# VHH binders against p49116, part 16

Target 1, 238 residues: p49116
Amino acid sequence: EGPLLSDTHVTFKLTMPSPMPEYLNVHYICESASRLLFLSMHWARSIPAFQALGQDCNTSLVRACWNELFTLGLAQCAQVMSLSTILAAIVNHLQNSIQEDKLSGDRIKQVMEHIWKLQEFCNSMAKLDIDGYEYAYLKAIVLFSPDHPGLTSTSQIEKFQEKAQMELQDYVQKTYSEDTYRLARILVRLPALRLMSSNITEELFFTGLIGNVSIDSIIPYILKMETAEYNGQITGAS

## First folded at step 1 (VHH)

Design eb1 (framework vhh_enristomig)
Fold by ESMFold2-Fast, scan of step 1:
Structure eb1 (fold): chain B 238 residues (1-238), chain A 123 residues (1-123)
Amino acid sequence: as target 1 above (238 residues)
Amino acid sequence: EVQLLESGGGEVQPGGSLRLSCAASGFTFSSYAISWYRQAPGKQREWVSTISSGGSTNYAESVKGRFTISRDNAKNTLYLQMSSLRAEDTAVYYCARSGLTEQLIKYFPYDYWGQGTLVTVKP
């Protein structure tokens, strides 16, 4: 009945680990990325339409799209995260890995291509000056994607995606009334998210995880986090 | 002010037992997962065990079957019962509260730390 997203869903505030180390390291990058991932998951779980799909569908949707949500979050929070500095530190680590023969040249090339695609995406979003409402609805369009393999309730997911598209259109047409083609310029950016490998995102941002753990395996636990545990993670140490 | 205070450390012989305690204050203890970590001289801090708010437990592979983590919510106290101690268990043991789940706290350990308590296993 009501709008898909409320004003509370437009607010997306990332709190960075403090203090920032003098030299950026894998653990700081992983903690920062984890906070963004947790913020993104909490954002999704707070949507009434998302909750209405049920636990199994919720888990399947987030497993399918977490990398797209995470990448949109990186673009939205790029300045807060100093993303350019993080990516420079990752590149430096990769260059050191070449000299130490820890990674194959083909793998390094693949990872560098991923970094280039990520930078291109974030730069495109910055040039378009995407606002908080637009980011919220782009995340909703990505979240309610009915076309991932193995999903149930695909007709309901599609209806929520269409509702997100309609509400984004209404917002853009009213807010940016003089720019007739703004919506088209924004939407054409979304397919690039599907070109981003979730495995490479894991390697770049979550290498600080202890043990052989995938984001796919931890998603159910993040979605089931108690409110107090989640709030401690997103607000950080007092 | 979140505060964690470890106690119970000391010297033991190999094969011995020791019980560590962590007294917590400044937060709703029962609502959080709490972990034990340890750090040997010159080594990185490593995760040992976590107990969730609901009482579920997890252990590092090296301590499974030898260590038991427990909590007393009425006393705001965390415990680590250590048995069959080995020379490699020698470390400063830290209590840590995190906002993370029991499954993730071992990967993202840095919320609040205690001052630590030293355990020395004499060869």
Scores: ipSAE 0.000, ipTM 0.143, lowest interface PAE 13.9, mean pLDDT 81
Fold by OpenDDE, second read of step 2:
Structure eb1 (fold): chain B 238 residues (1-238), chain A 123 residues (1-123)
Amino acid sequence: as target 1 above (238 residues)
Amino acid sequence: EVQLLESGGGEVQPGGSLRLSCAASGFTFSSYAISWYRQAPGKQREWVSTISSGGSTNYAESVKGRFTISRDNAKNTLYLQMSSLRAEDTAVYYCARSGLTEQLIKYFPYDYWGQGTLVTVKP
């Protein structure tokens, strides 16, 4: 069996909406987040091992880990996205809501803590100077997590996760041979992803969703969409 | 209450043209992306076209170059100009209010829908 990931899986280029508005609005934030979500899921689709699991398993797997993948994507694309500015805008919106007594104190606290966790995670990743290969492997490890309830083909998923871990280890040893503990430092960041609420993430970045539409509900559609459609939409090509 | 009402459907010959309208009410029309969908007999509903709140347009490959979506915000009305109609274009055409983002618009399962208007392309 060949490697789990190839060089083609290392590329992770997010294209932001253009032009950037003078004032960040919910539309811009949601559009940016949607693009990242699409990119992340399409990245997963591009992995042969992921495809081998079948559509049902793939959908279940992504439903289980989309928040973690998305968060890794945020960290990886933080500069391109101006994530700090986006988060600041979100905080400002929240503050306005507080002033209008639209949110409970408990909810405000939860949301603010979540924003803090996101910021800290992204900052920690930046501090570690995680490169594109390491992000790819970390995403794979997160994607092929066998410990989510309700998954089928758990043995295969576990095998793929192990393969991702091994390849990451090999890469780190080869690329950062003088940093003996780099692998460990990288891997210990993964638990932080599990502390983050998918519901709050959805609320922060995807508030513009209509009605009862959820990320969970649209995941099957995203996984079925053609890559060309996504690319065409990003480039403005109709 | 959000309302969408389609009109303009009818019978047309292959190669002909038809213009559909969708009258919207109950919401700030200019703030929303609006889409056309269609459902042929025995087939699933499919996305046809979307126009964003900003006026950006997108089309299904099957209708590109033949259909034109437009909107009049002053009239709260969406349009679909159809040309070079084919037999396979026969369907009930629906107007739908979409979400805020362009990326997810055509994949939203829970948009607001009109009742539809029937377009029949036959000799």
Scores: ipSAE 0.010, ipTM 0.316, lowest interface PAE 7.8, mean pLDDT 86

Design eb10 (framework vhh_enristomig)
Fold by ESMFold2-Fast, scan of step 1:
Structure eb10 (fold): chain B 238 residues (1-238), chain A 120 residues (1-120)
Amino acid sequence: as target 1 above (238 residues)
Amino acid sequence: EVQLLESGGGEVQPGGSLRLSCAASGFTFSSYAISWYRQAPGKQREWVSTISSGGSTNYAESVKGRFTISRDNAKNTLYLQMSSLRAEDTAVYYCAAVRPGYTLFSDEYWGQGTLVTVKP
């Protein structure tokens, strides 16, 4: 009992590494994205309802939704990350790859379409001026998604999702009382997250980190990290 | 250990010529597309030319007709023949090797660069 999220779950502060390099740097992009990913998973782990589901369910849930959580995090932290600059650098690299004949045109087209969808999503969220409470509840809604294949305890996951939806509704109606359709405009943005390929997200943001290992395969290990290790990843302490 | 070592840079007059070389070791050179990039002071690193494993070539518009890329697979060496050099060609020149494929960021091996200065 009590609210699904506390004020502590609204705080979502990304610390960027060194100053952004003047050229495309796969390592810088990967380190920035990794910090966001670790911050997102640490955020999820801090939710009592999430902890109550147990480790097996937690792992399955995050494996199913990490791309949605990560994309919401990109939108929320777009300004801090200078995401538009990162995406522009990637686009320039892809255009050079076409001219150099290093990548197939079909593959480049798939990736460019993904970048366009990501930009459209982030622009939509910016136009709606989504606040920190709204982002926290949207992340909770995608985290507690009961409809992914292979999940157990789906009835309890659904209850937590409904609780997130109800608390978001209460917040929006009280805070933006004169905008009767705000909640609907926010919620219709969420289905787009499931159309974005996690494989393309990995190639864009995590190539320098994972090598032969997928994000999906490392999730269980990240979820078991101690607080000091999470803090080290989030702040870049070594 | 993968290594790319550029050489042949130096100072030339406008309209002059230089030949750059890039010696490769530690990988199967003949299987890779190899590129020349350059970086002028205060500017982004820009692509100059690529030669595929099969020998097909591409050039940036600014260097077409003036630069010629070639490779010698027996010597594991890449070349860039530069002619009709202009002040705007002044830059550090890098060679880079990337495995052709459908990954966005194939393993790219970079050399240390060689400086080309075209005196006005």
Scores: ipSAE 0.016, ipTM 0.278, lowest interface PAE 6.4, mean pLDDT 84

Design eb11 (framework vhh_enristomig)
Fold by ESMFold2-Fast, scan of step 1:
Structure eb11 (fold): chain B 238 residues (1-238), chain A 119 residues (1-119)
Amino acid sequence: as target 1 above (238 residues)
Amino acid sequence: EVQLLESGGGEVQPGGSLRLSCAASGFTFSSYAISWYRQAPGKQREWVSTISSGGSTNYAESVKGRFTISRDNAKNTLYLQMSSLRAEDTAVYYCAKDIYRSPLGYQLWGQGTLVTVKP
């Protein structure tokens, strides 16, 4: 009955590993990305509407949309992460790999295209000066997507997505009343999230995972974590 | 190869002090939170203190005001300064770092260092 999101859900504070290493290595990138991923999942888990859908539905939703949530988080936290510096280091590594003939040219092309799409998305969000409320509702729209294969409770998920859309509209119209087309400019950016490969995101940001573990396989465990364990992952504390 | 090596344990009388050290290798020490845990005979391992990568500290209520955790990133070393020691502080003390993104929650433990508080 109340709003979908409270002021608590607007706060999204990423704590980076410190200090930043002299050169960016796989472990630093993966630690940074893991903190963002866990922060994003903790954010989703804290929403009462999300909890109301039940554990199985929650797992299915996050497994379907984690890459979209993660990418929105990258855009929102781009300055805190020095994301441009991370991406520049990855690009430099890929260019050296071409020269050393360690990877196929086709694979490098795919990864480079993904990086360019990511940079374009983050740049577009920065140009629009998306605020914390807008990011919270965009994440909610992405989270409550009823159109992923295999979902149950799709009617209820769709109602929560529509509620997120309506609350975003009300916020934007009230806060940016002089900018009649702001909401449209924001919403047309969302389809690009689904064109970005979760496989390539894993390769870029999560290569430091121990064992043969995919993000898809660990999502159920992350969602079951106690708050203290979540906090340990997002701050590095145990 | 990630390793944690504790040292500084020993026998001390009640009210005494000891400083424990944990030498870390095989990972970027400055980028991780590191914790002290302890295990008394016949009891489960309990958390004692954590220091974040940024230097913020947290303590178990039973040791607050008596123990001080600190780190030296240049030396890749964690410290636990213990004062006003009590008989109930008798335990093997372990330095711990979480295995990076382990889905099973496994932590990398050191070999431990024994602290015995005897009258």
Scores: ipSAE 0.000, ipTM 0.102, lowest interface PAE 13.8, mean pLDDT 82

Design eb12 (framework vhh_enristomig)
Fold by ESMFold2-Fast, scan of step 1:
Structure eb12 (fold): chain B 238 residues (1-238), chain A 123 residues (1-123)
Amino acid sequence: as target 1 above (238 residues)
Amino acid sequence: EVQLLESGGGEVQPGGSLRLSCAASGFTFSSYAISWYRQAPGKQREWVSTISSGGSTNYAESVKGRFTISRDNAKNTLYLQMSSLRAEDTAVYYCARGYPDSLRELLYSFDYWGQGTLVTVKP
């Protein structure tokens, strides 16, 4: 049978909102993050193996792993997004909230620790110089995780994850033949993604969503969105 | 002015039923998709169900088979028939004007009006 991912699944191009505002604001941050989230979900739904699992399983998998996919996307698109600038703006906002007593010190500490973990993750990926093929397979390994609570088709999910691991191994051994431990260095980064709170990610990047809508609630809608409609909205075509 | 006004909430025993209503004014009701959302104490707002202008329905997994969304275009009213209610259904329910199926409209076009309507399922 064919490979789990095709060349089309390696391409991951984020288009940022334009123009960038003179001062970073919650609306611009939320729009940027929303584009990355939609790109990530569109990427997942385009995989034939993912489609084969069926709509209910697809929804359950993405609900379980969207934060991991989003964080990998942040690392992959860090330069395009000017992520360091966005995180600095968020930190400044949090520091102002402490001074105004709008948030408890404990909550702000939790959020700051999350930002530090995110920065460390993105820094480690940058130092490893992860390429587009490696990112695609890491996202596939995360997507096809059979160990989330409440999943049914776990045997088939596990087989797709194993296929992703095999294809990543083959790619790395062939492309980076002189770096015997590269695959190990890459894979040991993944457990850190599960320690990051999806609730804190949602608060940091999606606070600008109208009506305080949860990501979990909109995932089924995003996954059903037509490809042509998705592309029309993301590119800003008139 | 665009206005959506929710009603029909109340206290109910587990396994009970309630019918929520949302009265719309200030826009052409029949031309828009309309959605139900809910927010439990200490939680973010959760999408529950949407009905398109053409009558197509979608539901959150947690309510499939138990809730039915419907609309009466002549009365400019949206309904949510809730059955087999559970403690986890306890929330304030909000009506939102939503456009069909676009990223731009999903992110920026959902409007919430009024205080919502409180549904309490007593354990």
Scores: ipSAE 0.000, ipTM 0.269, lowest interface PAE 10.6, mean pLDDT 82
Fold by OpenDDE, second read of step 2:
Parts: C-alpha cells; structure tokens; sequence
Structure eb12 (fold): chain B 238 residues (1-238), chain A 123 residues (1-123)
C-alpha cells in the first residue's frame, strides 16, 4: 500500500467570500465557515483510504469528527479568514445579546469559554508554526479516529490512523531533525480538539446559515457533493 | 413539485453507444447542478457524472473519456452520452438534482432523484 497522504492532500486553500464587507455580519461569517466546512469534508473525501471505508462508514466518521476537522481548518486558515476578527465580531454580538437579555448567564459563559478555547487552540498552533504537511497529517489522525462510538471497520480506521501517525513522524523527523520533541508537541495539541463542543461551534458559525438544519444532517449531502459543484458555488456565492 | 424523469435506457452491445436524457421540472433547472448516478445489481449506487449550474463537468474515473454529460437549460434536460460501453456499465441510471449555486441554499436543499432508466450492456 502506498502512503496515506500525498502532496495533493497537503494543499488546503480556502477561498473567502468576496467582497469582504465593511462590517462583518452573520452572513459573511456563516458563508466563510461553510466554505471551510465543505473544504474540510472534501479534503477528507479526496483520501483514497477514506474512500475505501465506504459511504456509510465515511459519513459516520465525518459526523464524529467534523468539529475537530473544522477546528483544525480554522487554525490552518486563521490568517486568510481573519479568524481573530471574526471571533471578535461574534463576541461583540454576544455582548449585545447579553445586554438585551437574550441569553442566559450560563449559556453566555459556556459560549465565551468555547470561543476562548478556539482562540487558544489556534494561537497555539500558530505558535508552533504548524506547516501544511503537519496539518494534513493531523487532520488525517483526527479523521481516522477509531474511538468514536458506532463506527464500523474500526480495525481499518485504526490502521489508517496509525499510518497517518507514522507518516507524520517520518515527516517531522526528516523536516525538523533538530527538534527532537516536535512530534510530541504537535500531537499533544489534539486533545484540545475534544474539549470543544460541536454544538457550540455550530451555533457560533452556522446558525445564521443553517437555521433548523444541523451539520450532522447535511454531512451526507456535502460528502456527495462533487468538487465541481463546490467550486461552482464558491464562484457563485462571491 | 420537483420531478426528474430519465429516459433512453436499453440494451446495447459492448463498444456501443447510448444517450440518456433526464427531463426536469418543478424547479429552476439552470440554477442547479445535475448529476448522473447508477446502480448495478447487488451494488451500491455510485456517482457517474455531474454538470454544475455553470457548466463545469466532472466524471467518475470509470467513465472518463467514454461518457459525456451535458445540459440544455432551455429544455430543462440533462444528457449523458455514453460510448465504448462495457458490461460493467450495466446499471439503472438515475438523474439527481444537485444543489443550487448558493451555499445558503445548499444547506436547505435536498437531492431529488428520478426513477431511473435501465442500461444493459451485453453481447
């Protein structure tokens, strides 16, 4: 068997909606997030090993890890997205909501903590200066996680995860030979992804766009959507 | 009501050609990507080809170079020109509505499928 990932899987280019509004609005944020979500899922779909798992398993796998993939995507695309600005806008919106007594104190706290976690994670990744290959492998490791409930083909998933880990190790050893502990520093960041609530992520980035439709429910459709369709939408939505 | 109706299926010899059509109604045809899928006996439904609202085309590897997807927006019709047909191309072919050229609409959109048309490739 060949490598799990190829150079083609390293490319992860997010195209932002154009033009950028003078003031960030919910629509822009949701559109941007949606593009990232599509990109992330289509990235997963482009992996031969992922395809080999079959449609049902693929869907289940993505349902289980979409938040983590999305969050890694946020980190990777933070500059292009102006993520800090987006999050600031969200916070401002939340503050306004507080003033209007639209949210409970507990919910506000929970959401703010989530935003903080997102910021910290992205900042930590930036501080580590994670490159495109490392992101690709990290995403693969997250994608091929066998520890989610209800998955089929767990043995194969585990194998793919191991392969991703090994390839990452090889890459880091080769590329960062002088940094003996880089691999460990990178991998230790993954647990932070599991601390993040998919529900809150969905609320923050997709509420204005999805409405009553959940990310979970649209995942099968996104995975069935062809790249050409996605590309067409990107150009059309701008 | 969204409707898709496939036609053009039939029996053909290996190496032969066949043209499928899908008539669409009940929605703005030109705004949506439209796709062909097929399902062989005992197999899962698989993607064959898509043509975007903008006219971009994509094909499964198994049919690249042999199949051509096209659309006539004026007639609200999708086509699949199949050439160099093989036994493994035997399947029920389905037309499916994709998503509008809008991310917002995509999230609220569902795929619609026709009833399918049978293509049998045999000597």
Amino acid sequence: as target 1 above (238 residues)
Amino acid sequence: EVQLLESGGGEVQPGGSLRLSCAASGFTFSSYAISWYRQAPGKQREWVSTISSGGSTNYAESVKGRFTISRDNAKNTLYLQMSSLRAEDTAVYYCARGYPDSLRELLYSFDYWGQGTLVTVKP
Scores: ipSAE 0.019, ipTM 0.298, lowest interface PAE 6.4, mean pLDDT 86

Design eb2 (framework vhh_enristomig)
Fold by ESMFold2-Fast, scan of step 1:
Structure eb2 (fold): chain B 238 residues (1-238), chain A 120 residues (1-120)
Amino acid sequence: as target 1 above (238 residues)
Amino acid sequence: EVQLLESGGGEVQPGGSLRLSCAASGFTFSSYAISWYRQAPGKQREWVSTISSGGSTNYAESVKGRFTISRDNAKNTLYLQMSSLRAEDTAVYYCAKTPYLFRGSEMDVWGQGTLVTVKP
């Protein structure tokens, strides 16, 4: 019926933990990433179309696309997170690990390639000056992806994705009327998200959490979490 | 859930051979370097061998020329072919996923281990 997203879905406010420590550590990186992941899942579950698909479909859908949503969130929140500083610290650690022979050369190459892809993606989004409305609709497009293996209700998902694409087009045409090719430039950035490994994302950002649990295993819990419990997680209050 | 399950251990005479297997699930096996470690009675856990995601291998000096590490990415399985076994190879053998990137965090994911006993 109504629009897929409302103005409330444009607001995406990440609250960082205590001021960034002088020396970055696993705990700070994991806490920051966890807050972004929780914010991203709370954002998704607030969409009426998403709720309408039902709990089982919601879980399967987020399990399939959490890495894409998380990466879009990293790009959107790159400044508030000081993402470039976090990635520089990781690169420095990898360079030291080569000298100590703690990681295989192939593994270091894979992780470095992932970091370069992530930096390139975030830089391209920054260069395009993607706004809050555009980020909201890009997240909706990746969330309502009907082509992941094992999904049910693929017709409804496809309908919601098409609606997201149409509303994004209407927004861009209205707001950036003089830039005829802006939508095309934005949309061609999306396939790169599918090329980034969720396992490497877990290693880079969730190493303090993933030691005991996987992102895949906590997704059903996060999606079922009550609003008060969720707010406790993103602020660290409970 | 990440799982590593070792098998293939047993009792063997000096000079004999055994092949250990490690079945992996819950992660993208082909993307990680995977290692074999062992722990002999009363000793610290020692590294035995590693195979990279690209197939490059490395071995502890004590096992070079006798042990061969390999992987089957289609089966999500790691192998350790052991030949010319000696009494000092007696240990519980563990399969381990690559360590976390930062020092002081949770270490590698370990399996339950499989016991290899070489009679003197």
Scores: ipSAE 0.000, ipTM 0.174, lowest interface PAE 11.3, mean pLDDT 82

Design eb3 (framework vhh_enristomig)
Fold by ESMFold2-Fast, scan of step 1:
Structure eb3 (fold): chain B 238 residues (1-238), chain A 118 residues (1-118)
Amino acid sequence: as target 1 above (238 residues)
Amino acid sequence: EVQLLESGGGEVQPGGSLRLSCAASGFTFSSYAISWYRQAPGKQREWVSTISSGGSTNYAESVKGRFTISRDNAKNTLYLQMSSLRAEDTAVYYCAAYRGLSFPTDYWGQGTLVTVKP
């Protein structure tokens, strides 16, 4: 069989909602985040290995790792999203909430720690100058994680993860031959993704979702979405 | 959709008691501080009481010792027990929920009228 990922899987282009409001609001943030989430899920479903696992297995896989994929997407698209501006606005509103006694101090502390972890992760990826190929393979490694509870076909998932790791190693060693420790620096960033709460991510970025639905509940529907329907969601077509 | 529905208002004589309820839906009720506000005719809306997600309570000076705020997270319901009611407590009482972490806004119910009549 050929490579796990093709050149089409390296392309990851986020289009932001337009116009950007003068003052950030939950709807603009939610629309931006939703576009990134849809792009991430469409990326995953386009992988032949992912399709080969079957619908039940691949749905369970994405439900388990969507927060990791989303966070990698935030890091990869940080400049396009003006993520630092969004996070600064959120921090400002959280600090005002402390002053106005609108949220508990413990809840605000949890959210601030989450934002700090997210900023630290994105900054580390930027400092490492992670390229598009590296992002594609890091996303594949987290996608094909055999260690989530309730998974079937774990042997096949593990083989796809090992294939992703081997292809990343091959790419990094050929492209960044001068930096003997680059692969190790990249891989040690991944465990931090599992320390970030999916519940806090959902509350920060997806509060504006219609009907107050959970990300977990919509994943099966996004994965079954036709290409034309998906393109309509990404571009904001009527 | 965030929904807040207040109930329990009515007419009461000075020195009497009422219990207000606020039924909440559409958000993770247990994670947020929820507040009571009131608005008398021709006056600005004023804060009355807040209960934190952890159960800590705060009160406006004018209601301390007379009003008790509480919550039932299993029922997604906020309560305000009012005692020793005075004419100046006459107002429409509103439940307010601070929602969302990314860009928080207050959501308001329709209100429930409390009238303290001699």
Scores: ipSAE 0.006, ipTM 0.253, lowest interface PAE 10.2, mean pLDDT 84

Design eb4 (framework vhh_enristomig)
Fold by ESMFold2-Fast, scan of step 1:
Structure eb4 (fold): chain B 238 residues (1-238), chain A 118 residues (1-118)
Amino acid sequence: as target 1 above (238 residues)
Amino acid sequence: EVQLLESGGGEVQPGGSLRLSCAASGFTFSSYAISWYRQAPGKQREWVSTISSGGSTNYAESVKGRFTISRDNAKNTLYLQMSSLRAEDTAVYYCARPWSYLKGFDIWGQGTLVTVKP
């Protein structure tokens, strides 16, 4: 009937923790990442099509794709987060650590490879100059993925994904009419998101979480959170 | 050398108490969250408790109300006060420091054995 996303879904504004520390630390990175994760899940839960699938399906979809949504959010908010500075600090530390501990060398190499893939993804999105409308629809495409194991309502999810693809195509063709192959260049970037390890993302960005808390375990609680509770997490007020 | 060293384990009767200690060296202890984990024979390692650099605490549901995590930054020491011990608490207890972007990776101690025997 109507469009899949409204104009409000194009607006994606990350509020960073303040003040920024003089030296980057795990706490600041974790707080920044947590705000982005909360913003991404609040974005998803505000979509009428997503709400229509029901709570169990919503939880299953977000559990399956949170790392893809988070990575798209990192790319979109890279400047606000000074992501390149964060990743450079992590890479420098990992490079030094390879020389110190032979036993953990394989794990360090896996983490470093993940960071390089993340940098490559963010660089490709920046080079394509992906706009806010395109980001919103790319997130919708990954959110409404019908091919994750254990999903119910897969035909309805597939219809929402196809609607997202069609609306993205219409937008790109009208807005970037001079670049016939732009949509293809954008869409071929998406499969790389599924090759990114959610466990390594947790280790890099969520190490500062208290206890042995997995993102998978907190997703149902974030999705049930009222707007006031969500705003409290993002701004520390109201 | 960055090191965590646990002590205080032993054999106790059900309902008894023990206090575990973890001595840290080679890093700025006060700047890190530190956790307690445990592993029973044939079981996976289980998270028990964490204390943040600021003193905030969190506990696994199985130990909440019975165990108390604390730290003494002046002594570079982490503590786990265990009360109302049960046979299910029998395990090797480890302290661990989470990964740090600029200061190092997860550091694990050698463990200290706690046996709750009737």
Scores: ipSAE 0.000, ipTM 0.134, lowest interface PAE 16.7, mean pLDDT 81

Design eb5 (framework vhh_enristomig)
Fold by ESMFold2-Fast, scan of step 1:
Structure eb5 (fold): chain B 238 residues (1-238), chain A 117 residues (1-117)
Amino acid sequence: as target 1 above (238 residues)
Amino acid sequence: EVQLLESGGGEVQPGGSLRLSCAASGFTFSSYAISWYRQAPGKQREWVSTISSGGSTNYAESVKGRFTISRDNAKNTLYLQMSSLRAEDTAVYYCAADYESGFWDYWGQGTLVTVKP
């Protein structure tokens, strides 16, 4: 049946907005995040197995997992994005909001916990030195998750997830043959993705750019758009 | 979609007056508190004034008695009437809408006010 992912699906190149502002602001952060989200969705729609599930299933899957895909993308593109600098700017904004009494202490605590969890996740992936093939398969495992409520075609989704797991195992065993426990160390990182609040991700990275529309509401539109990748290397179906 | 567009800036003499406007679109203007901020060269952005959805106003101590904030909900427009202008009022002036459930304020591009002798 051939492999689930081809070499073209390993390529994941984020092009950042230019020029970079002298100080980070919400427009730059949201534009950068939107580019990553679009790249992630165009990556997903380029997978033949994903296309085979049909439009309604594709929409439901991405609605269920966009935050997990986005977080993996943040970890993979952390250096290109200067993610540590972006998170520092967000923390600075929170400190200013405390001084101006604009946000409740409870809300500030929730956002700080989210940033801490995000930093821990990205640091763990960096320490493991996750490569492009490993990221591609981890994204595929997350995308083809059959256990979200309300999904149809769960048996077919499970089949594709198992195929992603098998191909990741084959890759890791061949490429990192001397590291017997590498696959286990990688896979135990995935449950942390589901602890990330999609609402907090949306408020931090997207609300400022897209106004009062939710990511949930724009997903069907993005998935059916015929748009080239910002880098021109991954193109959506036309 | 949410847009804030400032206008009315320019050059004035000390003691002069100027009226700034901020045209808003893409949200229910009448339901939000809207603020004016300013940033002088080499300084941090500072809060100037806020008007609530109910019309209550607050001012920074440095502008109290000299500046008046007002809103026209029918025109989705915010105003800042500035009087007795001083050299220290020279700055780019921004309007900002506080998104009720959001983390970020929405900002305009700013309008330059220069007070020159």
Scores: ipSAE 0.014, ipTM 0.260, lowest interface PAE 7.7, mean pLDDT 83

